# Designs tried in a protein design chat: VHH binders against Protein DOG1-like 4 (DOGL4). Part 28

Target 1, 232 residues: Protein DOG1-like 4 (DOGL4), of Arabidopsis thaliana (Mouse-ear cress) (q84jc2)
Amino acid sequence: MSKMRNLVEEKFLEFYESWVIQLELYLHQLLIAHNNNTMSETELRHLISKLTTHHKAYYTAKWAAIREDVLAFFGSVWLNPLENACSWLTGWKPSMVFRMVDRLRKSRVVLVEAQVKKLEELRVKTKFDEQKIEREMERYQVAMADRKMVELARLGCHVGGESVMVVEAAVRGLSMGLEKMVKAADCVRLKTLKGILDILTPPQCVEFLAAAATFQVQLRRWGNRRHYVTHS

## First folded at step 6 (VHH)

Design t30 (from p9 with S54T; framework vhh_6qgx_2)
Fold by ESMFold2-Fast, scan of step 6:
Structure t30 (fold): chain B 232 residues (1-232), chain A 123 residues (1-123)
Amino acid sequence: as target 1 above (232 residues)
Amino acid sequence: QVQLVESGGGLVQAGGSLRLSCAASGFTFSDYAMAWFRRAPGKEREFVAAIDWTGDSTFYTDSVKGRFTISRDHAKNTVSLQMNSLRPEDTAVYYCAASFPGYTLHSYEYDYWGQGTRVTVSA
């Protein structure tokens, strides 16, 4: 609630709204490319590059914002409740993208054996990285319930300003730890996305990116429409 | 604008030492992995060493392990490469590179590059 925290949330809300609008425009281009089959390989690679740059821009802006206020990303005001309910460490769970890859196999896309093997290796690596981060998060949660923290919380409650500074310093330390964990999770997200795109051909990349963007856009629209559902 | 400026190159005798430095500006240095690549005459750029955005993890190509040390200074926005026990085979132009969010062994995946600093190791 300080002025700086308000500015972080307001700035990122404005950024995110424009970022989603641009994602929808890229999704339109991806769907045209997929349906018309008239684009050259170089044109497809250029479109894929625009999408990867767009996703990197999101994480660049996010990391600037979490340096100021990482807690803004836990229960974000720019996300609706459905989007927040689906979050894993302030974003999509990396292994979820392999469900988009599975949809490619159910569609018209044929993956060669070498691609299937590499995708499975990447899936295993991604799950391993997720588990490592989850263990680190558990350690942070346990540290928050440490005897010293519990005692300081009691003292802060009863002593007013006398020990509040010590408790606030400890909470700031935990917030810095959360920032490190969020950045680690984002690294896994970007490495997983890049790994998939490196394995797939340009037409397969277009179909994958279209599926992922469609899901993200539709999830946002589903959550935004919840107030129109009637119990009549 | 984004800039990576290398310094510290020069001529040194085999068994000698050099310290390369790279000054970064125009981007959030603390969010990027930093790496050193080198290119010998007539060859492509090859990976030498990297340090992640935390400064906690370092990575080296086998030929320089134990001889080179990469480090970073977040207050000065610099990355350094301490090169000890230099060999004639280390003769190359050394390039500083930045990658978001992590290091990679592939030069084409780096976001920003310096112009390079020449290191010559004489026998």
Scores: ipSAE 0.313, ipTM 0.691, lowest interface PAE 4.0, mean pLDDT 85

Design t31 (from p9 with S54E; framework vhh_6qgx_2)
Fold by ESMFold2-Fast, scan of step 6:
Structure t31 (fold): chain B 232 residues (1-232), chain A 123 residues (1-123)
Amino acid sequence: as target 1 above (232 residues)
Amino acid sequence: QVQLVESGGGLVQAGGSLRLSCAASGFTFSDYAMAWFRRAPGKEREFVAAIDWEGDSTFYTDSVKGRFTISRDHAKNTVSLQMNSLRPEDTAVYYCAASFPGYTLHSYEYDYWGQGTRVTVSA
């Protein structure tokens, strides 16, 4: 199991490092597009499509990895401690992106009232979906402290094939529950991202994606300072 | 190599029933939402029904709600569409489609498509 776990972590670390490098390249293209305002709508839509495809590729790889070892995503080795501390169920908190949307209201790219209304409706829906998942996670955590789990922990202290089999079955059940919750959270993330992009115009999408990618890259840079200077 | 293969189409009289099946291979079926779309002669591709990756949530277009039932079988990597009380207006080529991570009403957002199976409903 430990050998299988290490392989999942190693493969995803390699994937993630490449994925972040490509994100930084896309961020550069987004910043050029945002600053120049000379790109056609077709060119902007193509750039937006590259970013959405890039994010879909991340979740495709993640779901394959969590099928093998979901626990690798709780305290991920490919993320620094600051990135891990800012994670909500193994990824970004969906409602946080609306702070980036709020900045668009102060930009040269003006949101019309119809867009503001749709974004507020999406914000409310996103918060509701987050709260539903948080209640599921709370129930999961309470179940971990249940008398049955305490009894399984006691059995784990005894040498015997029967206790090993019972504990292994319980651990597999726990992992399946976590996988389901992580996938549910990722669905909220992707629905929120798609929803925002559907409401915004192509120039507004570019500004939003640039803000989101900038935050992600900056958070990684801030956290890497602490990663190299680990405090005991 | 990704493949979606539809089957079960044919000719049926109004009021009759058909069961369409879609066999998926080359991708992790259980991670994808599955949907059925149809294209009637001279018309654009239209959403019919969808089922989420878990199989717990379904969505139907109003014209088929209560008549059609979508289901999936993870063990067999199949999605099925049970069509009851068929109408001449249901005549179309029916397409199976896969979308990661969730279903949508927009055909352009689906990642994989089958080649279609023809359904003809006579008056």
Scores: ipSAE 0.167, ipTM 0.598, lowest interface PAE 5.4, mean pLDDT 84

Design t32 (from p9 with S54D G55S; framework vhh_6qgx_2)
Fold by ESMFold2-Fast, scan of step 6:
Structure t32 (fold): chain B 232 residues (1-232), chain A 123 residues (1-123)
Amino acid sequence: as target 1 above (232 residues)
Amino acid sequence: QVQLVESGGGLVQAGGSLRLSCAASGFTFSDYAMAWFRRAPGKEREFVAAIDWDSDSTFYTDSVKGRFTISRDHAKNTVSLQMNSLRPEDTAVYYCAASFPGYTLHSYEYDYWGQGTRVTVSA
């Protein structure tokens, strides 16, 4: 039987599809800018600002949606199975972007040693922040096996009525904990993205953002190829 | 609508202290990073300090580390900047700013700004 989507899932699916289409348009602009050495610093900064604003719009919409239903983001219907398999706490793993930064060393606009040092410091800080959140997630999963939760699960299975109210209150508490962890993970993502952009020059920022957007778009296309539709 | 209003600026002698406050309305602190920026005479706007949605995460520019302390009062929706051991080079207009969902060193990436409060440090 088909899974019924709730209103939060339907609204975010519509948002996300439009958001990805706009990302692809920005990707084309980034690739043109990367191949055109005549663009001014002001023009490059304007394009970088468009991408930054676009990512801020995503997190604005996401945080509004998780306030209503955080669980929608742990098995997202707007993501294909490959995208979901690559998710770390409802999004990209922050330290992964440093692999894209490593490509800049081989680019037309190479990193200077001062930038390399700052990027390594940021990488270490990002990894530390990731591990802190991973420990919080482990504590959350252990708490799910707590005596109180096990007892509430038994009550929910065997008895209706008043016991249902107690179980529903406990589930709401668990959802609030997940929302806090997702927001913390998103903050690490945004701090990592901003930290990289702060260290890089505008041409390097364009190259980095183009690499990141290319990976995101290609991952979606690869995953979508697995869905077979018979047309006649 | 989102509004930020600064207060606490004034004239102080070198070695003195001032406390700046920023009152926020139309949003909650859990949704925004809050920051202080300053603009000195003849200079561009520079980052001073920030406090993220998580009050345990504070950030400072090197020139103010150990002298300035940023703090947040969730109940009052205010952000404060305690400035100790003030120096003539701290003379500037100080601005409160908000960014969703994380802080940044770039002034152009902040979503909301106050009008500024002037701090003058006499030699």
Scores: ipSAE 0.006, ipTM 0.305, lowest interface PAE 9.7, mean pLDDT 82

Design t33 (from p9 with S30D; framework vhh_6qgx_2)
Fold by ESMFold2-Fast, scan of step 6:
Structure t33 (fold): chain B 232 residues (1-232), chain A 123 residues (1-123)
Amino acid sequence: as target 1 above (232 residues)
Amino acid sequence: QVQLVESGGGLVQAGGSLRLSCAASGFTFDDYAMAWFRRAPGKEREFVAAIDWSGDSTFYTDSVKGRFTISRDHAKNTVSLQMNSLRPEDTAVYYCAASFPGYTLHSYEYDYWGQGTRVTVSA
């Protein structure tokens, strides 16, 4: 495997570091809004919109990057090993956010019956979409192994221009297959996030987004620490 | 500059056909879901059809299902809507819209919009 960081990886590393810094600033705003109840409904909706736009910007940059090098996202140099270990198809697993929704109920946030019903319907749809993608990924991995065998055979035998074209087409097919899987997974992620935000009230949205951002930021901090020393 | 330019609108008799086209420029067309919305005189904008970034998945509102077909051409950066068996109630201004990364029934979730092309279906 190549150990050299390519231009796509360097560019996305720079983007991601800036993106995370801005996420932490938004998290601070979410925690103030949640803790102090100091913001109007209009101000809460504006803050929620900023977070939604911020996540959409991440996927815009990601899709540009995966078009050039999708494999950069399956062992990302901008993520620490813990973050990489927790990834499902290059990002968070969509159904995981419903555990954060469950925490809203435990935090004595009253979800009305209509909201609970809609969230359960969304959870079922999200799980269905995940399973469909997982089946496609399984089929892709089997097909990739078969094509890899052909590629390895060709490396040992220079049989002519027609064979070179077949190998090149296979390699292109492998990359396109992975791009399609990642894009499908990202679509499920964004639709799940939007669906939850559409069901929740603005104060509930703030609490949900604060929980999600807190988890993301803390996971990064835990993984970035080499040694844990408690002196508090 | 981002542009979506619709064409192909016009006057047609009930039971007839029209093909609408939308030419996209100034953004990464291949990453966007594309959709058609319409607005009839005195009515709100409604979803008509959508096609995902890959071209593999299409979505239609019930009233046009089986009559309209959406397609896209990645080489030409165009999305098209083939409208068959047209009815007077299909009379509207038709708008092309783009959304990243997926399509939705909600107009407010679309990033880019064309100016629209008028379709009039006579009884």
Scores: ipSAE 0.307, ipTM 0.695, lowest interface PAE 4.2, mean pLDDT 85

Design t34 (from p9 with S30E; framework vhh_6qgx_2)
Fold by ESMFold2-Fast, scan of step 6:
Structure t34 (fold): chain B 232 residues (1-232), chain A 123 residues (1-123)
Amino acid sequence: as target 1 above (232 residues)
Amino acid sequence: QVQLVESGGGLVQAGGSLRLSCAASGFTFEDYAMAWFRRAPGKEREFVAAIDWSGDSTFYTDSVKGRFTISRDHAKNTVSLQMNSLRPEDTAVYYCAASFPGYTLHSYEYDYWGQGTRVTVSA
């Protein structure tokens, strides 16, 4: 199990570093498209498709990794402490993207009333799905605490091969429950992203994706700087 | 290569039952939501039923709710549709579809599709 955990962390670290480098290259393309405002609808759809595929690739790799060791994602070595501090169930909080959409409306992006209505409906559904997962996590944590307490009592009293087997069974049960929670959360993330992109026009999608990628890249850069200058 | 292969279609009389099966290969089946769509003569593809990656969440279109049951078997990489109390209006080609990360009512959002299996319900 420990050997498998180390290999999973090493492989995902390698994957994540290359994934972030590619995200920065896509961000550069998004910013060029936004600033020049001369790309055709076909060119914009192609760029949006690249970003969508890139995000799907992340979750495909993540789900393969959590199948082997979901716990690696609750103390991710490929993320800095600031990135980890901003995490909700091993990733971004789905409802947070609507704050980015609100930001777009306050900029030069004009949303038609039909889009505003659809975005509000999606926001409400996303909050509902989010809260459902939070209730499941609460139930899981309560059940896990009860099992852990009983097992710790048994482990303290029994020293031998039987205690090793009991611990391994409990860890497996814990991992399976967490895997389900993480997958459910990731489903809400991708459905929310797809929903927003389906509502927005291609130029609006480019601006939204640029804002999201900018925030992700800057959060990584801020966290990688070990000291902050708060007063000059 | 990714493949979805449907089976179990055929001719059945009204009130009868059929079980459709879909065998998946070439992708991580356990990570995908699975759905059944149908196309009646002269109509577009219509959503019928879906099951999420876990097998715990299912969704049905109103016209089949209570008559059809969708299920999945992770060990066999199959999704099944048990169709009971069949009506002539259920006559269609039935398609198996896969979507990551979850199911949707929109056919254009599915990643993989089977070739379809024909179901004919006679009066």
Scores: ipSAE 0.381, ipTM 0.716, lowest interface PAE 3.1, mean pLDDT 85

Design t35 (from p9 with S30N; framework vhh_6qgx_2)
Fold by ESMFold2-Fast, scan of step 6:
Structure t35 (fold): chain B 232 residues (1-232), chain A 123 residues (1-123)
Amino acid sequence: as target 1 above (232 residues)
Amino acid sequence: QVQLVESGGGLVQAGGSLRLSCAASGFTFNDYAMAWFRRAPGKEREFVAAIDWSGDSTFYTDSVKGRFTISRDHAKNTVSLQMNSLRPEDTAVYYCAASFPGYTLHSYEYDYWGQGTRVTVSA
């Protein structure tokens, strides 16, 4: 682990802790908005805009970090083991968001037929984009097996410096491929989030964002309660 | 500090070609989707073409598909629009725009805009 990789992990851990604190504050505002029928459409749209800006800020910081060390996002030190276990290509699985919308529709939120149709179209498109990325990951893992086999063969024949250089070059190539896949997955995430917000009314957007933030915050709390006992 | 500077506009005859270029500075260009929009006299901004952050995915409006080609150069922080088989109806001011992390057909969703370069196609 180089000093630069240590610095990337330290910086992102500090960023992420602050980002989660701000997410909890926005969740509080979303819950207040949900319980108050006095907020105007303009006020609701402003709150929704704060949340979308907050999520864009996360991906801006993430892309800066993965440019330096994408592997930090596979088994991240700023996430507990439960959060890491629930990750799909370093983040939430886009299609899971539609399950949250389905729950809201069954209990609190009534959608018109036009919205239901648009959500189903978005679900199909999101699943297609998701599967395309999964196929790329499978190709990457197959290519990885071939490169690792060549690497192991070379390592068995070399004494020192030459094998180190070969390993370092291979790791750099792997990182570039992973960065591309992670960015593609993040694009699907943000397109899916935006697509849902475009289909829903402002009050429905508040319900959806509150549910999403609640799940994220609660998952972190559940995992942290498990983790405190073992102290690694 | 953020700048998008278009160049390459001008006057051409119908059937001719022009190459527009957009030089980007002051932001992480390689992370942004890039797009070209145009505005004809008396009309709103219309989407023309887009290219994603990787350069692997492109999108075109139907009226230019097969005639225009969008490309990007990550080393030079530039996006280009090669316009072939130009028609009088392509006459417009062409704008370069940047959006993080993906492209959209809606002009109001773009983060940064250039000042535009004028293209005039004579009959």
Scores: ipSAE 0.335, ipTM 0.711, lowest interface PAE 3.8, mean pLDDT 85

Design t36 (from p9 with S30T; framework vhh_6qgx_2)
Fold by ESMFold2-Fast, scan of step 6:
Structure t36 (fold): chain B 232 residues (1-232), chain A 123 residues (1-123)
Amino acid sequence: as target 1 above (232 residues)
Amino acid sequence: QVQLVESGGGLVQAGGSLRLSCAASGFTFTDYAMAWFRRAPGKEREFVAAIDWSGDSTFYTDSVKGRFTISRDHAKNTVSLQMNSLRPEDTAVYYCAASFPGYTLHSYEYDYWGQGTRVTVSA
């Protein structure tokens, strides 16, 4: 667990702490909007837009960070062990958000037949895109093993700058491949989120975003509890 | 300062070809999906074609499939639209747009827009 943090890790940790605090503030606003029928449709759309912008800000910062050091996101110092255990390719698994959507079918704001159909179509497409990325990751892991074996063999046969260059080229190739896969996964995440929000009415969007934010905040709190994680 | 600058528009006869180009500056081009939208006289902006941040995924509106090809050049920070077999119905102002991190069919979701380049297809 103990390791030296680099500049990318330090900067992103600072960003992430602030981002989570703001998410909790937005969650408070979503819960007020959900519990009280005091907001106009225009006000609800504005709140939804603030949440969407907040998530886009996360991915903007993340993509800047992975361009410098993608491996920081596979050993994230800003996430607790429970958060890391629940991650898929450095973030939430896109298909899992449909569990939040299923809750809406039993909500006070009822989904109409057209919405149910569009959500099911989106679920199928999300699963398909997710599986494509998983197959690419499997191919990457095989290629990674091949490069590592060649690299180890060369290190045993050569002494000096040639060995260093081979290692550096292999590491750069690994980073480029991982960056591409992380970006592909993030695109599926944002496409899924936007797709859901486009199908739902503003009150349904508020309920969905409140459920998603609640789960994210609670997962962090559960993982940060020493009693649960270290003494259970 | 963020800029998208279109070029390559002009007058062409039906059945002809044009290549539109969009030069991007002031943002991390390789993080953005790029798209072309068009606006015919008296109409709203409609989606034409998009290419994702990687260049691997492209999407076209049905009316241009097989006739138009979108591509991007990361070294030049440009996106291009090769338009073949042009029809009078393709007459419009063509706009370059950038969206983070993926493309969408909805014009209001794009972060940055060019000023447009005019394409006129004569019968």
Scores: ipSAE 0.362, ipTM 0.710, lowest interface PAE 3.4, mean pLDDT 85

Design t37 (from p9 with F59T; framework vhh_6qgx_2)
Fold by ESMFold2-Fast, scan of step 6:
Structure t37 (fold): chain B 232 residues (1-232), chain A 123 residues (1-123)
Amino acid sequence: as target 1 above (232 residues)
Amino acid sequence: QVQLVESGGGLVQAGGSLRLSCAASGFTFSDYAMAWFRRAPGKEREFVAAIDWSGDSTTYTDSVKGRFTISRDHAKNTVSLQMNSLRPEDTAVYYCAASFPGYTLHSYEYDYWGQGTRVTVSA
């Protein structure tokens, strides 16, 4: 029988499904803007703003949810296995979006040297911030195997009284540590996204956002279609 | 309704100390980075100090490092700026600001702003 979902998982699943539907609608608008080249700069800036607001709404909802149950975001039930396999600390790996930026170098909209320099500076900074978080994850994982944690796990075999309280305190500490790391990673994600959008022109921003949304939507479709090869 | 209410401003002698406080309501305070900006007479708003959502990361403009300390209290939904060794050059209106999810040096990137509290440092 399937694992029972908790309330946080159920609420975020409903939120995420609606959020993805709206992302697909925005992707359609981005592709029209990119292909037709008929929109004014003001119209393009408005569309970019809608995407930025949409992404901020995701993180607002996510942070509310991880406050209640951060573990719901490790192996998320609203993501298929392929989406989960591609996750780095509950989301996209910040430095990976620069691969989408590299695609812009082959587009009809050419990057100027000043933009290339700023993007490389941002890439280096993003990689540094990302590696700092990876070191925190390593420290966290090592701490899980220390003597005190092993002793607490053994004590947890006894039910009731002070032993239950000690185990509950340890579990709360673990969850709080994960919450801090996830929020730190999300901050790097949003800083990277904003940094790219600040460097690019509005037409380039539309092309970048269209590429990113296309990848996200297609990754979901590829993972979901895996059922056709498994259940012929 | 989002509100940021500053308090603690006033007149102080050079070398003195002052503590500014900012009370936040109407949003999830613990998810926001908090910052202090100031505007001296005839000048633009400039960054002073910031603290991230966790309270673990702080940043300061060079002119206040070692003299000012930013802190936050999640239970009271407040951010504070302890100002020591005040100089006449610190005279300004001080503004509390909130940004999701992290702080920035750019005022235009903040989501919410207080009305400001006046600090005057006499020579």
Scores: ipSAE 0.388, ipTM 0.726, lowest interface PAE 3.2, mean pLDDT 85

Design t38 (from p9 with F59K; framework vhh_6qgx_2)
Fold by ESMFold2-Fast, scan of step 6:
Structure t38 (fold): chain B 232 residues (1-232), chain A 123 residues (1-123)
Amino acid sequence: as target 1 above (232 residues)
Amino acid sequence: QVQLVESGGGLVQAGGSLRLSCAASGFTFSDYAMAWFRRAPGKEREFVAAIDWSGDSTKYTDSVKGRFTISRDHAKNTVSLQMNSLRPEDTAVYYCAASFPGYTLHSYEYDYWGQGTRVTVSA
């Protein structure tokens, strides 16, 4: 009875739409700050704080939702197919964000040697943390294919109606494993984001956050454009 | 309403043990890393120990490694600090703190704080 609406999906879709609208408003403020050299350091820090709070709110809502139904985040209904195709463990791949950092190294706001060194240390640590999670996911997928799938198939053939409860228990076990991995991945994401912002100056933070938000908004627009077809 | 309530502090002789407990309410405890900080008279808050949301990762400051053990109980929404082989230098007010999504060594990065529980170690 998969035709029943998933309440977790409906609630998170509503949250996500509002969250993206607010992200676009913050992006507008970031672009104004980046293009106008009139904002004080205090004003820039306030804007950066609003963005970090906004991202933290996303993960707070996400973790509440994955606790109820982590599978909703694998092929999310609030994301278009392009956004879903570009995800790594239900979100952005942490190490890929350093591509945006590399762009800052060629901007008029030059990174000093101490910042470059700290960013490279952070990049190495981020890659290491990603590899640990990828190994856990590989182990999970192998165990899923061999043990749980065979057990579920066996129960379907031999137990009949009583197999429904056993299947539901197995699915809950699978979901708990996925929840743990998604939370670990999100921790790497937030540590990476925080680490970058701690290394960068306020003007560099604004440029970085603007680049990240621009990419996220554009990816959504590119994917949504797929729905606009010429009717002949 | 978010609340962290510490208990278990008191007066103990050097070489003794105390178990501190922190009861959490008003937030999703299982999503937060939990930490203990302490503040000795005339000092700033210093990191003591932390445990991540999963309970699998712990971190200790060098001076307490091997003597203190942090643990968490998701069913009771509590974090505990077992303090063994106490020294006069451990005398401080101990604070429970929560951080989403992970722990850090910096007090200013924590989201929620308890009011503290006093530990006095007599020489």
Scores: ipSAE 0.455, ipTM 0.772, lowest interface PAE 2.8, mean pLDDT 86

Design t39 (from p9 with F59Y; framework vhh_6qgx_2)
Fold by ESMFold2-Fast, scan of step 6:
Structure t39 (fold): chain B 232 residues (1-232), chain A 123 residues (1-123)
Amino acid sequence: as target 1 above (232 residues)
Amino acid sequence: QVQLVESGGGLVQAGGSLRLSCAASGFTFSDYAMAWFRRAPGKEREFVAAIDWSGDSTYYTDSVKGRFTISRDHAKNTVSLQMNSLRPEDTAVYYCAASFPGYTLHSYEYDYWGQGTRVTVSA
């Protein structure tokens, strides 16, 4: 009847719910800092550091979890269906954050020419790294359909210790391949986030982080409401 | 509890070779990029070489490229630096460092550090 959760899913669900609550608390601090003009540059840098540490904590926990069960992150039980639909290789698509910076820039954030140049260089590199991972995923999917894999799948229907061992080895290989791709994608995410924060001034970082956290929190709320509301 | 322990330093003649090793414990070694930094007397720590969490990608500063080789052994939780064609300018204390999830050129971004091993290259 009810979907059973494995230990990895249960543990990460508990972690993620706590992590999101703390993100929302940090978002409140970011909004206060931006609107009230009461913080020094040192205080803003401290707040930015708290957010950076918070995001690193997420990836530390994620990598521990994917080592145990990477498939738990493809269609995650701790995410609602809308959040899952918006995922690219178990998380946000790295190039997506440049759209958010562009929105802020057009509405109220003024960037100097040197920042615009560095941001464009980062955008190009991020898209290159992203496309490299997409090509690796395509190669992985093609390898899944090769003759050897089809033969191993058929062997799994037979009785025999040798068939079991060969199939188990193939399944381990598939999981290890996915784990490597997820880790590569997460590295691009963290490098992109760090790169943007290095280019922006502390007040601009606060505005960027507030926009990012707002989007993440609101996407979760929209999806949670949709999950419990029936529409025509 | 987290430890990075370097070994293999010593005195060597110019043109000689040394192999440095770093043994890691107390953290998930396979999740971390590993790097070597060095500090010459009276200078700041500088990046030397790095290897990513998978062992597939390596990075070197220009002055050591072609002479030094970084490698890692996940079964033994070790990272090694093979140093060939050593020059007097390579004289420094060499530090092993770990960074999650990727390498960086900036020493302040590394999560864990060893105590260092001294390398002296005589003319």
Scores: ipSAE 0.411, ipTM 0.748, lowest interface PAE 3.1, mean pLDDT 86

